# Designs tried in a protein design chat: miniprotein binders against a7ua95r516to809. Part 74

Target 1, 294 residues: a7ua95r516to809
Amino acid sequence: ASLSLLSISDLVPDLQFIFFWMSNAIEILYFIQQKSPAYMQTIELMDDKAGSKESLLSATISANEEAMTILEEVIMYTFQQCVYYITKTLYVVLPGLLDCNPFGTEPSSEQCRRAAGVCVCAVCVMPEAVRRVVSVFQTTSDLLQQYQVHSEIQSQMFAYLFFFTNVSLFNQLIDKGPARGWFQRSRVLQIQASVKILLDWAKGAGHNHLAQKFFAKFCSTVTILASPPQQLSQMSWKALCAEHPSLKPVQLHRILTQYQLMAELGPLPIWQPSSEDEAYIYRTVDLLESFENH
Short names: E, the ipSAE of ESMFold2; O, the ipSAE of OpenDDE; V2, 0.75 times the mean of E and O plus 0.25 times the DockQ between their complexes.

## First folded at step 6 (miniprotein)

Design cc4 (at its last look DockQ between E and O 0.69; V2 from the best seeds 0.00; counts 0 for: pae O 2.9 > 1.5)
Fold by ESMFold2, look of step 6:
Structure cc4 (fold): chain B 294 residues (1-294), chain A 83 residues (1-83)
Amino acid sequence: as target 1 above (294 residues)
Amino acid sequence: DPKEMVELLLRAAEILLRIARLALELGDFEEAIELAKLAIELIQIAMELAEKYGTDPEVREKLEEILRKAEEILKRAEEELKK
């Protein structure tokens, strides 16, 4: 237990070391990138372009290009190592979001759940499961800032972490949801509230656009499942596809099937897949998302 | 794959040291100083990695050799700047 690497706090010393490597490599890369244009300009202005100084400048340009290649490899390696450690921690803590109750001990209060759903972070204590996930994101953000990592690299890091989070939550919900009771309306509303807390964190951290892009599939799933039967029953397959373009036909079909079971609705003609999509609604290979397709 | 990282850092430090030596020959003494300092930082990171994850003894000897060369270039560049 004491040898576990499951908590982000236990990984901070290793992550600090890796972020230090990455930050140094980025700074050196930037430094040498600024020098090659000046050396080329100096060569063009020389009276004798075959002299000893021209040879030194040419050798310097060649060495700079070689250094840039190696430093880019260092940056990619350190980035991948950070992602590896952080996603191992996320993998452990993310399933808890599907089981927690962000509304506290009032599961029967529909009015409290509805109101708290839009104001959960303002009026309710953050559930432990959500706090653990936010802690991973916040610790990552703090480390990136502490080591002054370039904003483009910070964006790439969070793009991958949000992609990983989306895939993990979506796959768990689709794969384990029937056995765990996660498609019941009260639990879907709890899940929706928990995800809202994550989205609010992302917006406050300056990553709203990345979160909107990479959480789309999971958010669409939860939005459909949380919809009142009166409203959802009026939406055709075509309308649902247009509203939720992130969902593949097999995924949308599975979500609607689970909704029908939960709401005790019979088959609805309005949800009949289009002729184009009919060939794809049973492809189980397409049901779950891959962690490698970001 | 930490051994690959040590090798990459060693290669990067060697190239930075070559660039520092070229800068010294060009009379760009401030640049030579900064490049030598950067090479020293990379070597120290590589040595910490080698201690934590292990590496071949020949790589450790090479790291120490490059560190000494980087410190020599740093001293030469600083002396030239004083002139």
Scores: ipSAE 0.335, ipTM 0.757, lowest interface PAE 2.8, mean pLDDT 81
Fold by OpenDDE base, look of step 6:
Structure cc4 (fold): chain B 294 residues (1-294), chain A 83 residues (1-83)
Amino acid sequence: as target 1 above (294 residues)
Amino acid sequence: DPKEMVELLLRAAEILLRIARLALELGDFEEAIELAKLAIELIQIAMELAEKYGTDPEVREKLEEILRKAEEILKRAEEELKK
């Protein structure tokens, strides 16, 4: 019950605190890494008064290594905490993306309505369900920039968030799609349009490569489902496997089976799995994606 | 665990102070200042965590002691740079 009301804005104070820790720890780690070689050189250039130099050098090396190890643990912990809170928020808003009709006249966000001027920014014209998802990513981006978090850590954060989003959306679509009517062509086109808005945002935010990489499975699924029956019925199993390498044989088989049912197509021999893949199409354990494989 | 994080930050700050003392002994006052400042920042973060999550009074006392030591090192290094 309480999770359904949790917005990313409600988590901002806690996230700010964690990002502050992470940023400071990264800065300290960077400082030690940059200064440590200079320190070692300074100690090496000192006059060897009675073996004190070697002991001081050893003590300095040991202290630096220990400090770096602890700081890396702090960075890792704070990173995990950020991911935990952000993914909780994503978990709440992502289902709305699959039900979203981006072609509908859904009214603009309440915040943009209260501003006396119609904000025509790209976010304000987004469907509410898409805007909620984008808001999580945008808030994350804004916090990472605010605290000047190292670019590598930012990239890792977005990689994980995109991974999580892809797994969540893919699993929901495969598991609930047939029952929810998400495999209907009209609904698939809505989903495709909604995902395109998200990908366009990611491109604008500088994360195009990561988005293309980590959304590949969900995008492939949506692309197949959005394909006209006349086009898709001309594609062999082998051709589809080659065009959509992110999909496992069991996943592709499931998608094609549900497509066939939705389009009222008879059995298509051209979609029959190869003899090599025939054993794998029945591996139902591989049908849904795992969150642990990242 | 927030308690574990406070302990890690405390340990990191103690190590930074050790390095800062070594820097002072070596006559690298600029680096001693930077390390002492960084230690102070870590301690402040740990203190905020301790306050938010209700850590043991002994941990709070230790944080305050380390903060005092960091400030003393900072002051000493700054005084030596002015000479």
Scores: ipSAE 0.025, ipTM 0.519, lowest interface PAE 2.9, mean pLDDT 85
Fold by ESMFold2-Fast, scan of step 6:
Structure cc4 (fold): chain B 294 residues (1-294), chain A 83 residues (1-83)
Amino acid sequence: as target 1 above (294 residues)
Amino acid sequence: DPKEMVELLLRAAEILLRIARLALELGDFEEAIELAKLAIELIQIAMELAEKYGTDPEVREKLEEILRKAEEILKRAEEELKK
């Protein structure tokens, strides 16, 4: 029996309301910031006939400061609620991305063109699991655009969503990967192709720089696991650390150990940790990533 | 928390309304209209949340009071500008 899952579509009415509040709060904040100096200048130019000029100026400054503080709280609150609802939906759909096969079977004769005796067109099918993840990102982008939310806030939203996605996928792969067979090279190549679809979406949406930054850890992990044995065995521990600086020593060691087991390579001395890194290998509490920003 | 949001929206509307009154007194009628409309928008959102999730009678009374005051400022500013 499947549990009733919240789709992004089910959340749209609630998200519309929250984005509307956030957008309005941002516009009000901007209006106050732009108009406040003009009001203060107008008061300064007034005659102090009733001895109230200083009281009026002080009251105006206090009112503007209070309004800005409250609007900033409203913006932060609405932002946090949007992130909460969206990440809750992402958390449910993300594991499916690790289990899907994006490589199509049965090429369509309509898309296969032969000029030199070989098929010159590949059929690329987006798996339902990948479509669900992309749908969450696309709906978020559409809502931010619909309510004209400032581009800086849009960037902060996607930075967090990509951060969350990276941590979720990395933790799922490291924690559950051995039991699920996800470290087998054929499965890793499928995962790599699925992740590329997400990265291509991000590039098309104008978020390439954020995706490159926040997916670094998961991309490094998949890159190592997809590497041929001949290529990977030629790299020293120091070289691997230099190529994959986003990975902690304990994480890199776990990935390489699983790679050795799956490829049946046996123990390779070439991947021995440095004396400085060796202490971190025994700290299993640092294996999984935290969802809290440091 | 919807009740916390109603409180924040109410406070924001009250402060916007004080600034709108100042703008009206200084002859900045276009600014007074803009701020009063924003205050009305926030109060309407707060009232919808209060209706959907419930609120204290005192809070509902205060929402209605601030809405009335915002509508008065809007009307006065529009009448002055129409002149």
Scores: ipSAE 0.029, ipTM 0.532, lowest interface PAE 5.4, mean pLDDT 78
ESMFold2 (binder alone), look of step 6: mean pLDDT 84; pTM 0.819

Design cc40
Fold by ESMFold2-Fast, scan of step 6:
Structure cc40 (fold): chain B 294 residues (1-294), chain A 83 residues (1-83)
Amino acid sequence: as target 1 above (294 residues)
Amino acid sequence: DPKEMVELLLRIAERLLEIARLALERGDFEEAIELAKLAIEAIQWAMELAEKYGTDPEVREKLEEILRKAEEILKRAEEELKK
């Protein structure tokens, strides 16, 4: 299959069809749910009609339940298809976010450097790699709005997309970061600026709460790695765990180890795990995140 | 699998049609009309998918059969409302 076919623009026609079916299945389900009490009431009044009340009531309940079950299957199937196509596209574009430089505009006055810590240049100039990721989210939002998909389903869609993005970025940074130089301070600051553009988009789209929840792990990781040595060295292991509750002990230990190597803080660990966490810093099975979590 | 989606839409239409038939039986003609219209809509989507991705002749025949039945229920319910 051609890599070009993984572009979000190339998938729009297929996604439009799937969103259309999802929206209509939801509307049909809503119609049946709304009419069900009226159907039961009508049958209850059939004593006046001298009809087969018990048989008709049983048949109506059974038929409505079966229809609702199948509609839920259709909604689930179309939701999973949308997620599959969108995340397949995200899988291709997300690694670029870790390699891009939002400060690469070559301003002669170095205004971005003078405003260090506020990420002015990253907000003013969107790198192509970040634009590709934002385009996937924007296209998804546009399709959900075009087909008037209920806000609860929209929230579930973006919850999963943010979850997927967080897991993908975290795993790539932790697993491949040392070899690719991503833990170098200059690269971490570029990653932080790029992620801020993504989070700002989410806020503008009305998904700030979902973004805060599902990006917590990656944001904690980048925040720690971007911390000045004098600030970070003043924090105890327990204080770091309290400030970054999304990180498991093995994950926090790996991040701090990489930080010490980058900052050349010496061979002895400055951050000692608490006795209750000591056993958990070696749980390698918990190092990388699963795409199958909530 | 798009062909799996056709089967799901067909099952939806069959259940909607059964509910419409029961509505017709209990004298809820307006409800029978609305449910029959929804069944027709579901079958039309299934037919669009079948044309785009292809489908078995048996499935196509079932889609046409359910469409015919839905149109019959719609017509009958509309005639009943005319008194």
Scores: ipSAE 0.330, ipTM 0.764, lowest interface PAE 2.9, mean pLDDT 80

Design cc41
Fold by ESMFold2-Fast, scan of step 6:
Structure cc41 (fold): chain B 294 residues (1-294), chain A 83 residues (1-83)
Amino acid sequence: as target 1 above (294 residues)
Amino acid sequence: DPKEMVELLLRIAERLLEIARLALERGDFEEAIELAKLAIEAIQIAMEFAEKYGTDPEVREKLEEILRKAEEILKRAEEELKK
């Protein structure tokens, strides 16, 4: 997309306005950084009195530093505003991902046709709740591309969004899951399928490594909950901790306790922590994740 | 916050105008033209935003002042390049 002035009505969608000025501020900053050595050379080549030439050099250095400082502030501010509006939108739509049924929208054999020996479905279908989440990420990607935002800033943006999504989904599942029945096996399998759609989108968008890094906690949680009872009951506490290093011991304990209840395994736990591990679990109080990014 | 965005655009324009003025003084007329045009663009967007959402009279006066100064630098730099 060419750099064109947005109409006054286009400024109403804050997101478009913010991306436009973030991109402009980045370009202006790079322009000043690239031109600074040339400014010094131009002044050096002037046939002016030494005092006047030195005054102009000092003023140029000072003005460039002040401009770079305000541009860095604008870039930071616009980046934070983009993240704010996008995550605010995500927060509203993310719970739906935990409460939808992707299997219910799969085409029946009657809805598929064979063409040249291949099954052809009329449309690519995904649950509305998952589509809303993917739409937020796709719109973000589209805006970053339309305003030609540098790839490094794009990566930082998606790192923030994936971190936020992971924390939000994990906290929702842990905090509200028992009351909502989300720990039931059928619901967990639906959640797993929905999350796979989101992760597949990220891979297709070129963000596979970021998605793997920032979704680790929620993916570990879903993987444990989707595990067959026979498999999970054969694993030691130490082995589970080693296989899921993104989970804090208190979080793993909560997940396994809910798994046992929902799998109807009777009164016995599906794992036995050591006495030292048990003391550590009961001492730890940070169950939910912070939205503060490191 | 619309008022905060107007203030940020004003501050950007002020810095760009100062660099443009120094570029004009150094004889970097092409640089002065480019920076003055960017300052004018920032101020025009800020003024349109201020008109739609409102702003303090002091800020509006400052926007008009910076616009006039940027247009003056642009004109001078363009005239110097034509010589």
Scores: ipSAE 0.191, ipTM 0.664, lowest interface PAE 4.0, mean pLDDT 76

Design cc42
Fold by ESMFold2-Fast, scan of step 6:
Structure cc42 (fold): chain B 294 residues (1-294), chain A 83 residues (1-83)
Amino acid sequence: as target 1 above (294 residues)
Amino acid sequence: DPKEMVELLLRIAERLLEIARLALERGDFEEAIELAKLAIEAIQIAMEWAEKYGTDPEVREKLEEILRKAEEILKRAEEELKK
């Protein structure tokens, strides 16, 4: 119904115009920046008619500065609008990624016996929920390529989208995960497989470095939750922190505490918070607040 | 949203037209042609959006005025290059 109105496909016509003018504004801005020294040079080489040459130079400088200011405003506006609409679409489809089963395919008994790995056969199937998220990223990539948006802006766009995805998934997993059963190891393995499909897409699209950077926190979280409980209980606090540098000590402690509640995890490693960690622990820092302030 | 885009396209066209006029004044006719063509393209798209989504008569009149001025600069620059 109403949720279907937030489909990326429904936004494509509006996004096409925004991407078109973002690309054009970038190209026009670049054109003016590259040509500006030549314009000044041409005026400088004119015969000296003191008032005429000076007024033409002054007018040219002012006109170029005003044009660049307007173009920068257009680039910023169109970038913000694209990010706004794309992230609104992502927000709707991302929860499904935490609730889908990429291992839901049932191969024949013969295939299971020969392969010895039902999970390997099932991993090749993309769940509809994952496909919706991939479709948002793919449509964004297609539009950026179709309108030949400068590669640096493309990288900034995907950096923001990956950051948003990471924060959204992390917040939902930590906040709602225990109640939804998402901390169960079987569910976490499904989540991990779904995330791998997103990361594989990003690698194929040339955004591997951005994905590795901006998904680090969520990837560390699912890696911890997918780890055998016995292994986690046997690691020192220092070793756990070293394995997961993208997680702050406070965040890592929260994850382990929630995991202990859901699994029959043995005693957690002794954590002695630093004075900095104590400041974070005893400050009320809402995970939702970090999302809203982004 | 559409109204904001029409206003932004109008502002872009106005700035492009001004630098095209200055290019014409300094004798950079090829540059004046390129800039005038970009201004015309921006205005034509803005007019198409204004027609589809509606706009104030004041804005429509400004779009028509800038289009006329851009076409005039383009014609003058092309004539100078043919000389």
Scores: ipSAE 0.393, ipTM 0.794, lowest interface PAE 2.5, mean pLDDT 78

Design cc43
Fold by ESMFold2-Fast, scan of step 6:
Structure cc43 (fold): chain B 294 residues (1-294), chain A 83 residues (1-83)
Amino acid sequence: as target 1 above (294 residues)
Amino acid sequence: DPKEMVELMLRIAERLLEIARLALERGDFEEAIELAKLAIEAIQIAMELAEKYGTDPEVREKLEEILRKAEEILKRAEEELKK
């Protein structure tokens, strides 16, 4: 096991405690919300003893509102802690996804030993780097199911994890890609295949809609880079913008420039930004994505 | 921050205990029992974390105080219900 794999194993016991508290806080909040109207009705139907009824009603409302406020703080805090630790682990393992080969020629000795008597194709297809990323998502899903966290909270957590993954992969590819040769067609196809494994996992886990929404930018980038030259050269700047609305003008221009440099295909049409977009092409601050919460 | 979580759980337990006390006052003994039990569970979780990650002595004393009060409300509600 690598240090990265060891790190995620160390994280699981702490995550179990945080998920346990988050789940309990959600259930307590639900209990108070559901019981509050019944408490109000009970007080209203009570025989008033020297005006104590109104005082008791006011006290009950105040106490319930204070409890709900604190529970909301606990839920938000535990949610943020879970996301923080999971994304910290993802940040370490995600770069490997851009530098692995899912078309693997032969399994390692370890993979061959694991494949005895089981489906060999699954072991051959999923690279270790991709398996590490999937493991983080699967562990998260398992914990959410184990502690019966409500589906809306589960969706919010995966929305943020996919958002984080998209930003991390996009920034790594744009910033480090040219130096690492990641814009070579053969490498782009490997990246595309690796990303498909993640998207297939998300679909199987019931998060297809979230994955399609939050991976849009990185998927658009990889799709453009994997496009055949003949297909891409037939598209105007306007058509490319329309097909890839998740990309900012500066991002699209940088991607197309890298494609042209790596393709070495002779004179291709120059993909020039529209007059409306030209001012935004030089906004370097907009090139990389922010990790700010959506 | 685990210490901050202990303090948040303590605040939850205090508010659950207050709701339990008000339930006892209005004669909702079954609800008072349920709320007091939830408060006790919240305090027990907070105490386990305080042991694992450490906490201030003042917070530990407060946890013990609220636990005692929750157990008292639970006992009183159970006694009233048997009546």
Scores: ipSAE 0.288, ipTM 0.742, lowest interface PAE 2.8, mean pLDDT 79

Design cc44
Fold by ESMFold2-Fast, scan of step 6:
Structure cc44 (fold): chain B 294 residues (1-294), chain A 83 residues (1-83)
Amino acid sequence: as target 1 above (294 residues)
Amino acid sequence: DPKEMVELFLRIAERLLEIARLALERGDFEEAIELAKLAIEAIQIAMELAEKYGTDPEVREKLEEILRKAEEILKRAEEELKK
């Protein structure tokens, strides 16, 4: 019941209304921008009788500028409202992605299936928690297409949604991960598989470049945690920083510390921060990401 | 908030109406018709929201005033175009 209240399907009627008005405001803004030069040209070609030409030109410029300002405010407001409701829904469903298992039990030979002459025995199952996240993105995409929102605005919408998802997942993993066992190898591999489903969706939807850009921090975190101890132990602090530039020194230090605690192997090398980074690893205020985006 | 949406559509309609009036003055009758129709659509939606969710009496009066003015501009532009 409570989960249904925050589902994306429950928000569709409200979102349809907001997207409808955002789309209309964008079209009106575009119309005014396109027609403004023609209006000025028409006035220039008019007879200057009774001195009305200068007054008409001034009034036209002023009215068009005021209309464009109001329409830009409406577009910003409706965009922010869509983002607010969509991210509020995402925030509720995202923690489930960190606790779900997309891997089923290994099927017996009797459970092995054949498709197009190929034997498929072990397949990744999309957990309900991952499906809920994907449905939020898909519904957003469907609404943007239904109301023919310009591709630039669509890109900005998904840029922010991916940014929000990245921050939410990163903060949850870093802040609550140790207590919930999320840093255990088996759980990290499950998280990695679930994130791949989201990234595959984004690629299919034409947003691969946005997903690569805005999921970089969380993907770097999961990649490090999923790395075999043999590979990770051979990398210096500088090499890790170079391969994972999205991570702040304090974040990388925390991740590596958790990795060392979870690995039940002989003594692991101590990853020493560079002299330039040493001071920053103790700045706990920089550990979690901000939802602010400039 | 539905009340915020009523005020936003009122503001949009007022500016569209002013641009339509200026289009009439410069002799762009087809553009005046298009802009007046957009203003009418904006006001009709604001009025529908006001009926369902309520609004201040002054806002409702202003919606009706702007609708009347938009319809007047539309009629004038259509009459000029027929000439």
Scores: ipSAE 0.052, ipTM 0.541, lowest interface PAE 4.6, mean pLDDT 77

Design cc45
Fold by ESMFold2-Fast, scan of step 6:
Structure cc45 (fold): chain B 294 residues (1-294), chain A 83 residues (1-83)
Amino acid sequence: as target 1 above (294 residues)
Amino acid sequence: DPKEMVELLLRIAEILLRIARLALERGDFEEAIELAKLAIRSIQIAMELAEKYGTDPEVREKLEEILRKAEEILKRAEEELKK
């Protein structure tokens, strides 16, 4: 099957149905929750009464609890379906973001300071790869607004999408980056500029706080790779960890080890991950693999 | 899976109908009206999905039966409220 068939535009009609069901299930759940205090009040008033009225109240409470359970199942199912299809589409387009050049020419340090104008032009003439990623987020936002999905659910969805994007980009950069040349400073600056376009979109869409929170790890990684090797080799391990709190020590060690191989940094301080840190690394790989298979 | 969604919406409508009927029996007519309207909305969504993706004739008949019963409860509750 063609990867082009997974474009977000092709999925819109099916996603519209799923968002509609999710929105209605949420509305019904809220209505039932609003009535729960009245049922409890009725119990308080009828605790001293026996017979059919107690039986009727008991049946009402039981039915209400069953309804809430079923509605929560529907909400969870529809949420998972939306996330599945959206992240599957994202997974296909995200690697392109690491390969594209938002600048017309290779930037120097001085050109990067003048790249404010180039970045403004890049916003107007966005690379196709970045446009594809932005279109997935924009379509998702449009659908959530169209079906008036509760703001908490909207925030949870974008939190997950940003988390997935961050993990996917981080894993792609660390696992495949050296072989693809992505660790070269010029390429890292291009990646930084492309990611800034996504972060600027998120700010414009009202999701700045979520983007800042969930992209921190990838942004920190790119910042390290953009740092001069001499600067990194002069810092103590403790100082490096303190400068990059969004990265676990094991992640930072892996980044620096790979960067040292590419940039011929001096010797790094010896550090070994704990069992918990190793488990985190394996879980991160498993998450990416599970989305490829499902 | 559209079939699973139709079945879940049917279960929701059945529960809402049961709660609406119990509200009617308690004399909570305004609550019965709101619950019956929600059951009707749930059934309408399920029927739209069943039409688009297909469903078992037995499920289709259950959707039609629940819709009829929800409309009946709505009418009865509205009539009682006018009293």
Scores: ipSAE 0.138, ipTM 0.617, lowest interface PAE 4.2, mean pLDDT 75

Design cc46
Fold by ESMFold2-Fast, scan of step 6:
Structure cc46 (fold): chain B 294 residues (1-294), chain A 83 residues (1-83)
Amino acid sequence: as target 1 above (294 residues)
Amino acid sequence: DPKEMVELILRVAEILLEIARLALELGDFEEAIELAKLAIEAIQIAMYLAEKYGTDPEVREKLEEILRKAEEILKRAEEELKK
């Protein structure tokens, strides 16, 4: 079923509170780390040697230890809650990206936009499925900016979201691709164009390095499947492994087998595994990626 | 779980108030004001979640107690700064 009870916009009010508290917890943690030593030094230098000095030192030490533990728990909890709700929404919308056509736009649908005095001409219509995925990333970016979450945490958030997206898309393509016709060349080119829209969004948002790193497996897969038969048939197994180090032997073998079937190439062994890799090309437990961060 | 969030915010607010009180005692009135304001915002969000999703009476009473203490520290710090 294509019906979904959740959209990212439905979660925004609840996410706003979570992002606000994540940001505040991070700021409070930094404040404690910077100010606590100075406060302890000030107490130690106090002229008053009454019990109030020892009480203040004890309170400061106790508060610092408890605050560090609680703030770390709050930061982890709020981060995990944001990731949970955002990835739950992504999981529902991502399959649509593999099953849409971004080439349906006519040249007359182009529009010019101005940015810093520069004219940018772009396609007016983005496929709805791609737009839904971009909307999730854009809403996340907007919330991180609105609540001024530190850049390191922003990078960690998008690293995980890109990791999740890569695993989800790769697993969907490998597992369901044959039944869905996604390995047919025309569909692969549509998928490649749709993914390019996501990667272009990431570049514009300042996350190009993260996108390149965490989308490597899915991008390698699509690159291989979109390669011309002449070019790909001239590459050895070892050369393909060297160009696509993110792919495991069983994954590369599955991709090449699907390419061979769809490109109507002759029987195997055009891309024969190396002697070192032969034992691993049938390891089905390594075929699909895990969503777990190890 | 909104109830877990309320509990975590409550604990954070308590720590904010202890640090704000220490800042107040040491004459750092500007920091005491900032921390007290953050504690107030924290408790207001927790109270919103508690009202929307429900909560134990003891938790609600604790939220009201911490809000009162935060407002007291804020007032004291603002008065000291004006002196």
Scores: ipSAE 0.020, ipTM 0.491, lowest interface PAE 5.3, mean pLDDT 77

